# VHH binders against FYVE, RhoGEF and PH domain-containing protein tag-77 (tag-77): the designs that were tried, part 7

Target 1, 198 residues: FYVE, RhoGEF and PH domain-containing protein tag-77 (tag-77), of Caenorhabditis elegans (x5lx76r375to572)
Amino acid sequence: KLHYAAVEFLKVQNNYVQYLKEMAVLYPEYMERFGKRVGRDLLASHNGHENVVLQIKKIMVQILPIHEMLLKEIDKVCSNWDSRYPNMSKTIGTFADFLKCCQPFLDNKADFLNKLLQLRNEDKEFDEATYMFETEVFKRGKKGAVIQQLDQVHQNFMRYKLLMLRYSEYLIDDCDEKEKAQEAIQKLENVTQAVNQK
Below, E stands for the ipSAE of ESMFold2; O stands for the ipSAE of ESMFold2 at other seeds; V2 stands for 0.75 times the mean of E and O plus 0.25 times the DockQ between their complexes.

## First folded at step 1 (VHH)

Design f06 (framework vhh_7nfr_2)
Fold by ESMFold2-Fast, scan of step 1:
Structure f06 (fold): chain B 198 residues (1-198), chain A 121 residues (1-121)
Amino acid sequence: as target 1 above (198 residues)
Amino acid sequence: QVQLQESGGGLVQPGGSLRLSCAASGFTFSSYWMSWVRQAPGEGREWVSSISYSGGSTYYADSVKGRFTIARDNVKNTLYLLMDSLKSDDTAVYYCAAGEDYLPTSFEDYWGQGTQVTVSS
């Protein structure tokens, strides 16, 4: 039970790191490759403004290393798991403050979404390349829409809290780990509120 | 054939209330977590609430806590969302989703067609 709850952190974090790599590396590289094939730079600046794909990339490459470190620490907890001495709370609690690294993305999310939608509407080759990226990287029926992927940053905050709440429910009352879990949950709430305070 | 059919959406003024229903068929409803997810035009899907297979555990997004209540009836294979004190920011298409986890994290989870909720004067 408890072990399953701990392993869910690993699954969620691995999926999120994969998403960050898609936005930081795979999507920009795909657009560059597609542009070379059609003889046009799809990521070119317009009216002195940097392309939105590259603006998103710059933020994603900053937050990716933090989440890779968290993934490594969660993996250590899971690989050395002993349900008699549960220890996920320290790892999540320690990294809670670093989750604010996504604040620059969230501050600019509406602008990024508007620019991406405008670019897709006004540049048919850009739209086709984005659609092909979504189709080729992801099998039909799986997550792949770039607009939906941008929501992963926001949803990730909700996932950590839900995972910690589930984990805490499996802990015995009055154990040290349950108190640490409550502290981690409170830290996650504080970070979420700080981010959502606009 | 798995089917999820939402209903109960509509136009409501700020401060009003709505009750959404999701009728499920083609799978063992009581063996799945059920969730409500919403999507405003130009935005991606935002998770709203989830309920465990037995109804013993419920979870809510911070934006809806204290205003929305999720419930299920495993005999009738129906999921509900009771929405109080509606705000303009609640305007979206509301989808129900069925999965093995408390968060609908993949397109491979079962999804309904959605029901439109518009909160406006």
Scores: ipSAE 0.000, ipTM 0.110, lowest interface PAE 18.5, mean pLDDT 79

Design f07 (framework vhh_7nfr_2)
Fold by ESMFold2-Fast, scan of step 1:
Structure f07 (fold): chain B 198 residues (1-198), chain A 123 residues (1-123)
Amino acid sequence: as target 1 above (198 residues)
Amino acid sequence: QVQLQESGGGLVQPGGSLRLSCAASGFTFSEYGMSWVRQAPGEGREWVSSISSGGGSTYYADSVKGRFTIARDNVKNTLYLLMDSLKSDDTAVYYCARDMEYLSSDWFGYDYWGQGTQVTVSS
């Protein structure tokens, strides 16, 4: 049961790192290649404003390395797992403060959504390229809807606390790990409050 | 070697129907998603439709949704595009394409293309 709770962290983190790669690397690259094929830069600036795909990329590139590092540490915990000596809490607790790196994205999410919707409505080739990208992501068993998936940053942030609460439930009441789990949960709560205070 | 061979294109009147076929060889067809992509004269390539490896999921461009149906026969190694209510705007060369594997460095898009089949919708 406890081991399964620990493995859930690995699954969630793998999925999130893949999502960050999609937004930081794969979506911009897809738009660049599609643009070359149709003879137009789909990521060009408009009215002095940087293209929203590139604005999102700049933020995601800063978030991605933190989550790749967290994924590596979670993988080490799971690969060396021993239910007699559970040790997920230290890893999650250590990374809790670094999760604030998503704040610039959350602050700008509504603006990014509105700009993506406008660009897709006004630029037929941009819309077609985005649909093709979404289709490739969907065919590979991932949610590919760029606009709908912008919520993944906020949703993932909330997942860590839920995963830690489930993990803690399977721990013996008086063990050291349960105290560390409570500390990690408190750190996640503090980060959530800091990020949500506008 | 991988081969994709399209057939079924031709001249058709507006409101008419055509069925395109793509015969695949040189790979395990049932393991790959497949797509139809078209290119109108003087324009870039436009994705039309895709189907998952098992045929359980189908996807369509907004311009063809409700008019076109993608299907596959994994026993015959054949991909189909059934085109109803054809419009002059559907005039293009239609290409059968094999979807790239997810873990490839060029994971999005297509790694193999057919020669294309011309569809002309005109009175």
Scores: ipSAE 0.000, ipTM 0.138, lowest interface PAE 12.2, mean pLDDT 82

Design f08 (framework vhh_7nfr_2)
Fold by ESMFold2-Fast, scan of step 1:
Structure f08 (fold): chain B 198 residues (1-198), chain A 122 residues (1-122)
Amino acid sequence: as target 1 above (198 residues)
Amino acid sequence: QVQLQESGGGLVQPGGSLRLSCAASGLTFSDYAMSWVRQAPGEGREWVSSISGSGSYTYYADSVKGRFTIARDNVKNTLYLLMDSLKSDDTAVYYCVADTYSLEYFEGPDYWGQGTQVTVSS
């Protein structure tokens, strides 16, 4: 049903905000706390190069507030839902352009992956701390591997269009919301094309 | 509930040795990194040593490297600190700490024992 399609946005967005918090806040703090216990700064710079965890954090901290705002707006739509007057399309359409905030992460994803793998191989304390963090994430029923989680930024970006397409399919033909849904889908497609062009 | 109980402290002469033990209950011991933290009279807390849940990784403060050895027995749920070549500066209350490192309890405090007094004096 239509309402179910709308609620799917809330579930997806809530999960993504939790992922962004893990990368922006929890992972860096966990590494700092672990480092304090082992008497070493696990997030220290090497040869003038900033630690990859902090590089990822800097980008995630900028992405997180935008997605928290989107989550709040999606929650308002779902909390005041009336299938006679569906209204998810305006919220998604309004935020579509702001989704470009993930571009700096996508541009650097391969470099981040390589640096993280290198650091884990060269620093046993860093590797142990990361494995312990991944174990805690896994206990929550989510994928625990930090490396696998780096794909979530790209995967989440692609999910909005699929969610809007499903939502649109449940709308009555020739209703105002269906036209607005098509506009939102077009905006999402334009943003996706811009991002995929590197 | 979680309980950490230290033992093995006491009065020892400089250059002597002590072995501290910490018996843990109310937790899945092998899931927790364990640490020793000390506090000297009138001073703040100082981290001494840590051991990973598996026991594969051990870490030491520069002040104790080469003199202290941390170990654990996951079958007996017990943490150890073997202290050799003790100095007057090692005089402190030694606390056993379970590092929760849980996302659910990340903001919460670690579990702490009651402490055991180590006095190094001639």
Scores: ipSAE 0.000, ipTM 0.261, lowest interface PAE 11.3, mean pLDDT 81

Design f09 (framework vhh_7nfr_2)
Fold by ESMFold2-Fast, scan of step 1:
Structure f09 (fold): chain B 198 residues (1-198), chain A 122 residues (1-122)
Amino acid sequence: as target 1 above (198 residues)
Amino acid sequence: QVQLQESGGGLVQPGGSLRLSCAASGFTFSYYDMSWVRQAPGEGREWVSSISSSGGSTYYADSVKGRFTIARDNVKNTLYLLMDSLKSDDTAVYYCAKEESYWGDLSAFDYWGQGTQVTVSS
């Protein structure tokens, strides 16, 4: 149903904002608290370089507000939903260009992955704390593997286009909203291709 | 360290009003959904109200809908609960709680303060 397709945007965006909060706030805070309890700074510079958790945090803190704004706008669309007058396309289309805010993360993803793997191998307390964080997240019914979750940024980018395609398929042909949906899909396609080429 | 300090409780007559405050420190307050949770004598904890990180969405337990208002000030790192038309059943210790912590037990809410006692009695 069209309304269910619109609600899927809200679910996807809410889950993604929660993931961004985990990487921007919860994971660094957990590591800081764990370090205080064991009497060691787990987020200290390693080999003269800033800790990878803090490097990821700096980028996530920049992109989180954009996705919180998008979540608020999607929530407004869903809260005032009327299937006779569907209106998701303007919101997604307006935010399509802002989705490029994830580019700095995508450019550094492989490096972040390698640094996290190295740090977990070299620092047993860091590894233990990260594993405990992942276990707590998992027990709360969420995906908890920090390393595997680094794919969420790119996967979320791809999800918008798929959600818009599904949404568009439920719209009546030649309606105003279907034309707007096609425009939003084209914008998402252009942004996705630009990001993937870099 | 994470700290939540509740205040504003006290003894009030049925039908009275109170404003609870929670001063938050040691974490990025504006990034967390915040809640009020209460515990009456001899009872388990009961969720009362939640507010989204931006303040744009609020949720209330059926027992308090229309009587309580949750609010936040992200500049001052403060959470509020405005309680109107208080009933004897509202008597409890009220705790300010942030979303579940990834440290410690998997409690529904991690309590970082002592709570504030609200007693509604004639």
Scores: ipSAE 0.000, ipTM 0.181, lowest interface PAE 14.1, mean pLDDT 80

Design f10 (framework vhh_7nfr_2)
Fold by ESMFold2-Fast, scan of step 1:
Structure f10 (fold): chain B 198 residues (1-198), chain A 125 residues (1-125)
Amino acid sequence: as target 1 above (198 residues)
Amino acid sequence: QVQLQESGGGLVQPGGSLRLSCAASGFTFSSYAMSWVRQAPGEGREWVSSITWSGDSTYYADSVKGRFTIARDNVKNTLYLLMDSLKSDDTAVYYCAAHPGYDEYLYSEGSYDYWGQGTQVTVSS
């Protein structure tokens, strides 16, 4: 059971990194290529304001490398797993503070959602291109709705504590790893409270 | 006349390397995203890797990450797959495929505009 809990971190982190790549790279590039086909730049600035897709990309590009590093470290733990010496807590604890990198996105999420919805309402070609992108993503069994995908940043943040709590429950009482797990959980709680103070 | 022509396949021992090429003609190569898709004996088609129309972004199946590198040359209209640390499980016919340049996720047969004839890769001792 303990090994299953550890592997769940890998699954969750892999899905989140893929989501970040969708928002940082795939969606902007899809919109650019769709624009070339219809003879118009769908990501152009409006009255001196940068397009919301590019605003989101700018932040996601900063978040992505941190989560790629975390994915690599979680994969390393799982690939070398030995239930006699569980060791997930150090990896999660070390990265807990770096999870604050999502703060700029969370601070601006409501504004991004409003701007994206407004642009989809006012620009038919932008809306059609976004819908086609969402449809292609959905064909792969992934969540395709861009608006719903923006919720993944906050939802993923909340998942780490839940995963650590499950992991800790399967650890034997009086082992070193259980103490480290409790420390990691406390660090995650502190980060969550800091983020929610906004 | 639209054509995608693969080359570079062959027999290699486990741990070896191969470089596959795909020469494109008859369409505006630089406007299309490109993929490598493989089919092992008795199996369905499996997506391996994709590269965006510009070459700025690359994507890999979990089974090949860290071992394979996809690249393109839009001046020469050529797609490449650099294959390192080859395993017996990599034995397959490798196909070059072009999709409309709207989505790097396309790896189903119905999502590609053009397909090559394939090149055989055999990894055996």
Scores: ipSAE 0.000, ipTM 0.160, lowest interface PAE 15.1, mean pLDDT 81

## First folded at step 2 (VHH; framework vhh_8dlx_2)

Design d11 (from d10 with T104E S107D Q110D H111Y; at its last look DockQ between E and O 0.04; V2 from the best seeds 0.00; counts 0 for: pae E 12.9 > 2, grease 31.6 > 24.2, SAP .749 > .668, placed apart)
Fold by ESMFold2, look of step 2:
Structure d11 (fold): chain B 198 residues (1-198), chain A 122 residues (1-122)
Amino acid sequence: as target 1 above (198 residues)
Amino acid sequence: EVQLVESGGGVVQPGRSLRLSCAASGFIFSDYAMHWVRQAPGKGLEWIGNIYYTGSTFYNPSLKSLVTISRDDSTNTLYLQMNSLRAEDTAIYYCATHYDDLWEGYDEFDYWGKGTLVTVSS
């Protein structure tokens, strides 16, 4: 029912924040640690450019605080939840206005993927370290490829729209919350359509 | 129950083309992003690309000129067209939802097919 739909926002956001931390902090740290063990700087500049892992980190660190704030707000809504007075739509609608913070990553996703694949092909130790990171960090679940994780930022837009649609389905017709839900869905659709055209 | 079933795999000669299909059921297919992922023998998963409900596609850059993803929402079918197949394209090919690349715990969007084997051999 409605409460279960609201809690799903918390699960999704918690998982997304963890993803951002893994890519912004854990992956670079793992590469440094592995590099020390094999006597190489795996994050050194490559072909005259900053290492792709550090380029990704730079962007993810800017995105992470915004999503941590959203997680905190969603947690408050769920913790104080009363199905007679549902109130998730305002939080999500406000967040929709900030989705553009991810645009720098999305604009560069294809380039990041290419650089990451190229580096893995050209540097055996980098490739092995990345594989071991995938295994050690993603052991529990279907996380087997960093490339798939880079797409997570893009697909996040689809997830919020679907969650809002499901949440709205359980709301009473002609109520203020349902109107706010439809407004949030429209905002999410407009932003995700603009982003998906890339 | 959400179900994804791949088909169209088999043995093909190098340089040939092959089209894989993924039949979807148990959900509103037209509302979801769909992915293709492959796993070569002894290797990890390799993302091929995806297609959003808008028709927008995004590809692994190393494969972009060799593959095309399309969808037919009237038949709930996802397609992968592969051209100029090489021996390194030998793999099990999976279709999956947008959320099958997510962390554990987002189960309503974490669906995979059983895969279809493609063997590229002379």
Scores: ipSAE 0.000, ipTM 0.195, lowest interface PAE 12.9, mean pLDDT 77
Fold by ESMFold2 at other seeds, look of step 2:
Structure d11 (fold): chain B 198 residues (1-198), chain A 122 residues (1-122)
Amino acid sequence: as target 1 above (198 residues)
Amino acid sequence: EVQLVESGGGVVQPGRSLRLSCAASGFIFSDYAMHWVRQAPGKGLEWIGNIYYTGSTFYNPSLKSLVTISRDDSTNTLYLQMNSLRAEDTAIYYCATHYDDLWEGYDEFDYWGKGTLVTVSS
C-alpha cells in the first residue's frame, strides 16, 4: 500500500492549502462583502488594535506561498509515481525547514483566539457574518467553527510526522529511500519540538 | 446548496468512447478536488480517479489507460473521457467531492451527484 501512503501526502497538503486560502483570503473577503451589504465595516479596528481577522490574514499570507510550493512538489511526485522507485522522502525533507514559517502564528495563537471570541460576543453582525462564512464557505460546505480551525497550523506538523512514519513502514528495510525517510522524520521531529516550545 | 449533475450517459457499443460531464454549483468549484466513481449493477462502488485543485490527476491503476479526467473552472464542469469501453464498464457514474477525512479512503464522499447510467452492449 506504498502508493496510497504517498497519495495521503497530497490529500493532506491540498486540504491544508485550502485552509490557508480560506483563512487568508476568503474569510476577510466574506467579512468585507457581508459588512458592505449591512452598512458596516466588520474589519474595523477593535479596542485600539487592528482587527483580529486582518492580523491572522497577515500571518497566513506569509505561510501560504511556502505550502503552495510544497503542494506542487508533492503533486509532481504523486503524478509520476512508480512504486518500484519510491521518492517522496526527499521532497518532504527538503521542505521541512520551511515549515517553521508558522512561528509568528503560534507565538500569537492564544491572543488571536481570545480576540476572535471577544469580538464575536460583542458584535452581533460580526458573529452572524462569521457563522454564515462557516456554513456557506468553510470546510467545503460543511459546518466548521473558525476558532477550532486556528489549531490546523499546529496539527499540520503532527500530520506530516505521522504520514512519514506510515510511509516509512511500507518501505523495504535497509534501502536508500528508508534512510531518507528517517532523515525527514528527524527534521519533522525537530520542527515539531520547536513549535511545541511555544 | 451544493449540486452535482452528471450527464452524457447512454447506450454505447463496445470499443467506442464516451465523454461524461458533471455540472457543479453551490460552492467554489476551483477550490475542490473532484472525483469520479462508478457502481456496476449489483456491485460495490469503484473509484475511477480524481483531479486536484492544481489540475493534477490520479487514477485507479486498473483504469489508468482507459480514462482521462479534466476540469474547466470557467464553466464549473468536471469531465470524464472513457475510451475502448467494454461490457464490464456498464455502471452508474457519479461525480463526487468531500470534506476530507485525513485517514479515510475515497469511498466516503460528502457530496454526490445523482449519477448517469452508461450501458455498454453488443
Scores: ipSAE 0.000, ipTM 0.188, lowest interface PAE 11.4, mean pLDDT 77
ESMFold2 (binder alone), look of step 2: mean pLDDT 81; pTM 0.819

Design d12 (from d10 with D100Y L102F T104S S107Y E108D Q110D H111Y; at its last look DockQ between E and O 0.01; V2 from the best seeds 0.00; counts 0 for: pae E 15.5 > 2, grease 38.1 > 24.2, SAP .946 > .668, placed apart)
Fold by ESMFold2 at other seeds, look of step 2:
Structure d12 (fold): chain B 198 residues (1-198), chain A 122 residues (1-122)
Amino acid sequence: as target 1 above (198 residues)
Amino acid sequence: EVQLVESGGGVVQPGRSLRLSCAASGFIFSDYAMHWVRQAPGKGLEWIGNIYYTGSTFYNPSLKSLVTISRDDSTNTLYLQMNSLRAEDTAIYYCATHYYDFWSGYYDFDYWGKGTLVTVSS
């Protein structure tokens, strides 16, 4: 149970890092390639501002290295796992404060979503390219999958706390790891509240 | 199987309020964020907002003062309250979720309801 709970951190984090790569790298690259095939720059400036896909990319690229580092540390913990000496809590607790790096995205999430939907409505080639990306590359969605995936940054915060709570439930009471788990849970709660506060 | 079923749509006079429901089944509703999205005739999708399992909500800024999203985890139901409806609010309204199976690992899945039509007319 304990090892499964620890491995869930690895699975969740790996999926999240893949999501960040998809939005930061694969989606803009797909739009560029699709645009070349149809003779359009689908990422051109819009309404006097940088294209919203590129604005999202800039933020995701800043978030990605922190989460890649966390993935590396989680993988190390799982690869060397010994249930007699569980040690996931330190890794999660150490990185909890760095998770605030998503604040610029969350401050602008609603605007990004609105701008993306507007662009899809106003530019039919952009809309078709996004649809093709969702169905051929993203592989996890139907209509509007990119829209829903923009919310992954916020959903990821909720998952860390949930995963830590479930991991902590399987720990023996009155041990160092249980205390570290409670400290990590408190840090995650504090970060979640700070990030949600506007 | 995961199912999302919207209800509560219909014809309503401008200026009135309307509450939409989304019944969810086939997953642990209380673990997941839920979204409302709409599509007006001849237009693309417009994100309305979402609600997390903690009760925290986020809204499209252009709609923030007109809508309220809530959830009842005891009945697996998502709600959208809309006030001061205008003709431009005529649309098909969808609920949606990002779902993965906790025990199966990395599986990630998007589900949408069939939608419910709201027509603001008179």
Scores: ipSAE 0.005, ipTM 0.267, lowest interface PAE 12.5, mean pLDDT 78
Fold by ESMFold2, look of step 2:
Structure d12 (fold): chain B 198 residues (1-198), chain A 122 residues (1-122)
Amino acid sequence: as target 1 above (198 residues)
Amino acid sequence: EVQLVESGGGVVQPGRSLRLSCAASGFIFSDYAMHWVRQAPGKGLEWIGNIYYTGSTFYNPSLKSLVTISRDDSTNTLYLQMNSLRAEDTAIYYCATHYYDFWSGYYDFDYWGKGTLVTVSS
C-alpha cells in the first residue's frame, strides 16, 4: 500500500506536466492548424492586445521547468523505491515553496477566463476551433473543456497535500519518514493558503 | 534571430566566487523565463535554476545555497552568481529559454547559448 501511495505522486505529476504541455503547446498548435484550414490566423491580436491563447502559453511555458524537475525527482524516488526506506517526503517538502511559481497565472486567471469567453462569443471560427480542440484532444481520460481546465493549476496544489496525507497514513507512526511527511504537509498547507489569497 | 551569449567563465580557485552573464537579443527578454544549465565533463545536463519574468527564482534544491540567479531587463542580461566554488562545479554553463516558434509547436529548450567554461582548480 505504501508503494502504491508513492507511485500515485508519479501518476499525478506526470498528468499535470502533460496538462501544462497541452495548454502551452497543443492548444496553440491546434488553433494554428485549424486556422490554416479556414484561411484565418486564429491567434492574431484581439482588440489591440496579444491573443489570450498566446498569453496563457507564455505563462504555462514558464511554469513547466519546475514541474518537469519535480517529475524527474519523483521518478527517481519511485524507480529506486525500497519500502524499507521510504523517502518521498523530502522530495515533496523540498519543492513545496517552488509550487508558488504559478502565481502569475493565478493572478490573471479570471482575466484569461473572461478574455477566452469574449473571444469565443465574438469570433465564430475561434469558437468552433476551441470546441473541436475540447472534443477531439481532451478525450484523453478525465481532461475537460479548455475553460474548465484553467482551474487545473489551482487544483494541483490541493492534490499534493491530499497525496501527502494519504502517503502519511501508510507510514509507521513515530518514524523519521512520518515526521518528514508532517513537515511537508505543513509546508503544502502554507503554500495552499498563499495561493488561495490570489 | 534569437541569440544568447554567455560570458564570465574561466579558471577559478576553490572557495572563490564567480558571476556569469548571459546577453540576450532577438526577443522580448522581459517576457520570458530564463534558465541556467550546466554540464560537467562526462556527465549529463544539470538544471541549475530559472528566473521568471516576475523576478521569481527557482533552483535545483542541491544547488540552492550556492547560486543566485538575477536578471536586468533594462540591459537584457541574465546573471548567475556562484559562491564557495568546488571542483565538482567545473562545467560548461549555459543559459537557455523556452522561446518557441509557436507555429512549430515543439516544447524543449529551443534556444541555448554556446556555453562558458568554468574550471575550478588550484
Scores: ipSAE 0.000, ipTM 0.163, lowest interface PAE 15.5, mean pLDDT 77
ESMFold2 (binder alone), look of step 2: mean pLDDT 81; pTM 0.820

Design d13 (from d10 with S56R L102F; at its last look DockQ between E and O 0.34; V2 from the best seeds 0.00; counts 0 for: pae O 9.4 > 2, unsure alone 64.0 < 65, grease 28.1 > 24.2)
Fold by ESMFold2 at other seeds, look of step 2:
Structure d13 (fold): chain B 198 residues (1-198), chain A 122 residues (1-122)
Amino acid sequence: as target 1 above (198 residues)
Amino acid sequence: EVQLVESGGGVVQPGRSLRLSCAASGFIFSDYAMHWVRQAPGKGLEWIGNIYYTGRTFYNPSLKSLVTISRDDSTNTLYLQMNSLRAEDTAIYYCATHYDDFWTGYSEFQHWGKGTLVTVSS
């Protein structure tokens, strides 16, 4: 069950990196292509401010490389896995402090939702393009799926903590790896508390 | 088996307040974000807001001053408090969760309640 628990980190991280790419890269690109087809710049400034899709992109582009690096390290741990020498805890513990990189996104999430909803209400072609992105690229639901993607940034912290708790329960007692797992869990709890300040 | 059951709807007069409930079962409620969504007659779905398992809330800006979302993890119940109701708030109100296999990290609205009808009229 220990190896399965370790592999779940890879699955979860790979899915999260995909979500970050969808919001940071694929959504803005989709809006550009759709806009060219209809003769519109769907990413133009709105009410004197940078378009919300570009604002989200700029923050997600800062989050994405950190998580791509974590994905590569998790993949390395899983590819070289030996249950006699379990070693996921150091990787997760090392990256826990960097996970605060999501803070600028979370501080602005309500504003991003406001601006996104306002654009969808005021610009029928923006709304149609977002709907088509939701159905053609996300393939994860109906109208509103972009809102679910924004939730992923906040929920990501609980995923790591829950994975570490599960992983830790499969470790033998009183081993170095279990001590490192407890340290990683504590770091994740501290980051979660810092992120939820507000 | 995930179940979401809304209640508390009915006919109310404009200007009044109403509190809706959503009873949840079949999953670990305390681990998941919960959402409220509504659909007025002949209109599309409108997101009202959500509440994370941490208690943090986010609201549709058009509704922010009119609604409050809360949760009680001890009773697996999600709440929507609506104030100063207007005729345009007439809708079917749904609770929803993005319950997915949490270990895969996939997040999408997968489960919806049947909805509860709120009619605001004199």
Scores: ipSAE 0.011, ipTM 0.277, lowest interface PAE 9.4, mean pLDDT 79
Fold by ESMFold2, look of step 2:
Structure d13 (fold): chain B 198 residues (1-198), chain A 122 residues (1-122)
Amino acid sequence: as target 1 above (198 residues)
Amino acid sequence: EVQLVESGGGVVQPGRSLRLSCAASGFIFSDYAMHWVRQAPGKGLEWIGNIYYTGRTFYNPSLKSLVTISRDDSTNTLYLQMNSLRAEDTAIYYCATHYDDFWTGYSEFQHWGKGTLVTVSS
């Protein structure tokens, strides 16, 4: 039970790092390649502003290294796992304060969504390229999947607290790890309150 | 099967308020963010805002003073309160969500309602 709860951290973090790479690297690169094939710069400025895909990229590349390091630390904990000496709480507690790195994205999320929708409505080649990206990279074929994936930043942020709560449920009462788990949960709660407030 | 059904549209006078509803079924409503989007005649889609399962909302800055999004997880219903309506608020209003595995972040489906027409006219 405890080991399964710890491995869930690895699964969730690995998927989130992949999401960040998709938005920060793969989507802009796909748009560049598609644009060259059709003779257009699909990432050119739009309505007097930097292209929204590049704006998102700039924020995501600041978030990505923090989460890559967290992934490495979670992987180390899982690779050396011994249920007699559980030790995930320190890793999560150490990174909790850095998880606020998502705040610049959340502050601009509404604007990003509007700009993405507007660009897809006004630039049919951008829309087609985005649809093909959703089909070929997300493997889902659904129009609009990119805009819905922007929800992942908020959703993933909430997952850490829930994962720690489940992990803590399986710990033996009155042990050092349970105390560290409660400390990590409190840090995550403080961060979630800050992120959920404007 | 995911179903989203908007209601509450109709003809309203400028300056009035209107509350739209979106009845949801076919997924665990309390686990997902819900969105409102509108399309005015002859215009593109305009995102109005969303609400997360935590109750946190994000709004289109151009609409933030006019709209409030809320949800009732006990009835699986999403709401859009609109105040001080103007002629330019005439549009078809849609609710939208995607079905995804909350724990892994993978999405399975993208769903929109059929929309409800709001006409703001004297």
Scores: ipSAE 0.044, ipTM 0.494, lowest interface PAE 7.3, mean pLDDT 81
ESMFold2 (binder alone), look of step 2: mean pLDDT 79; pTM 0.807

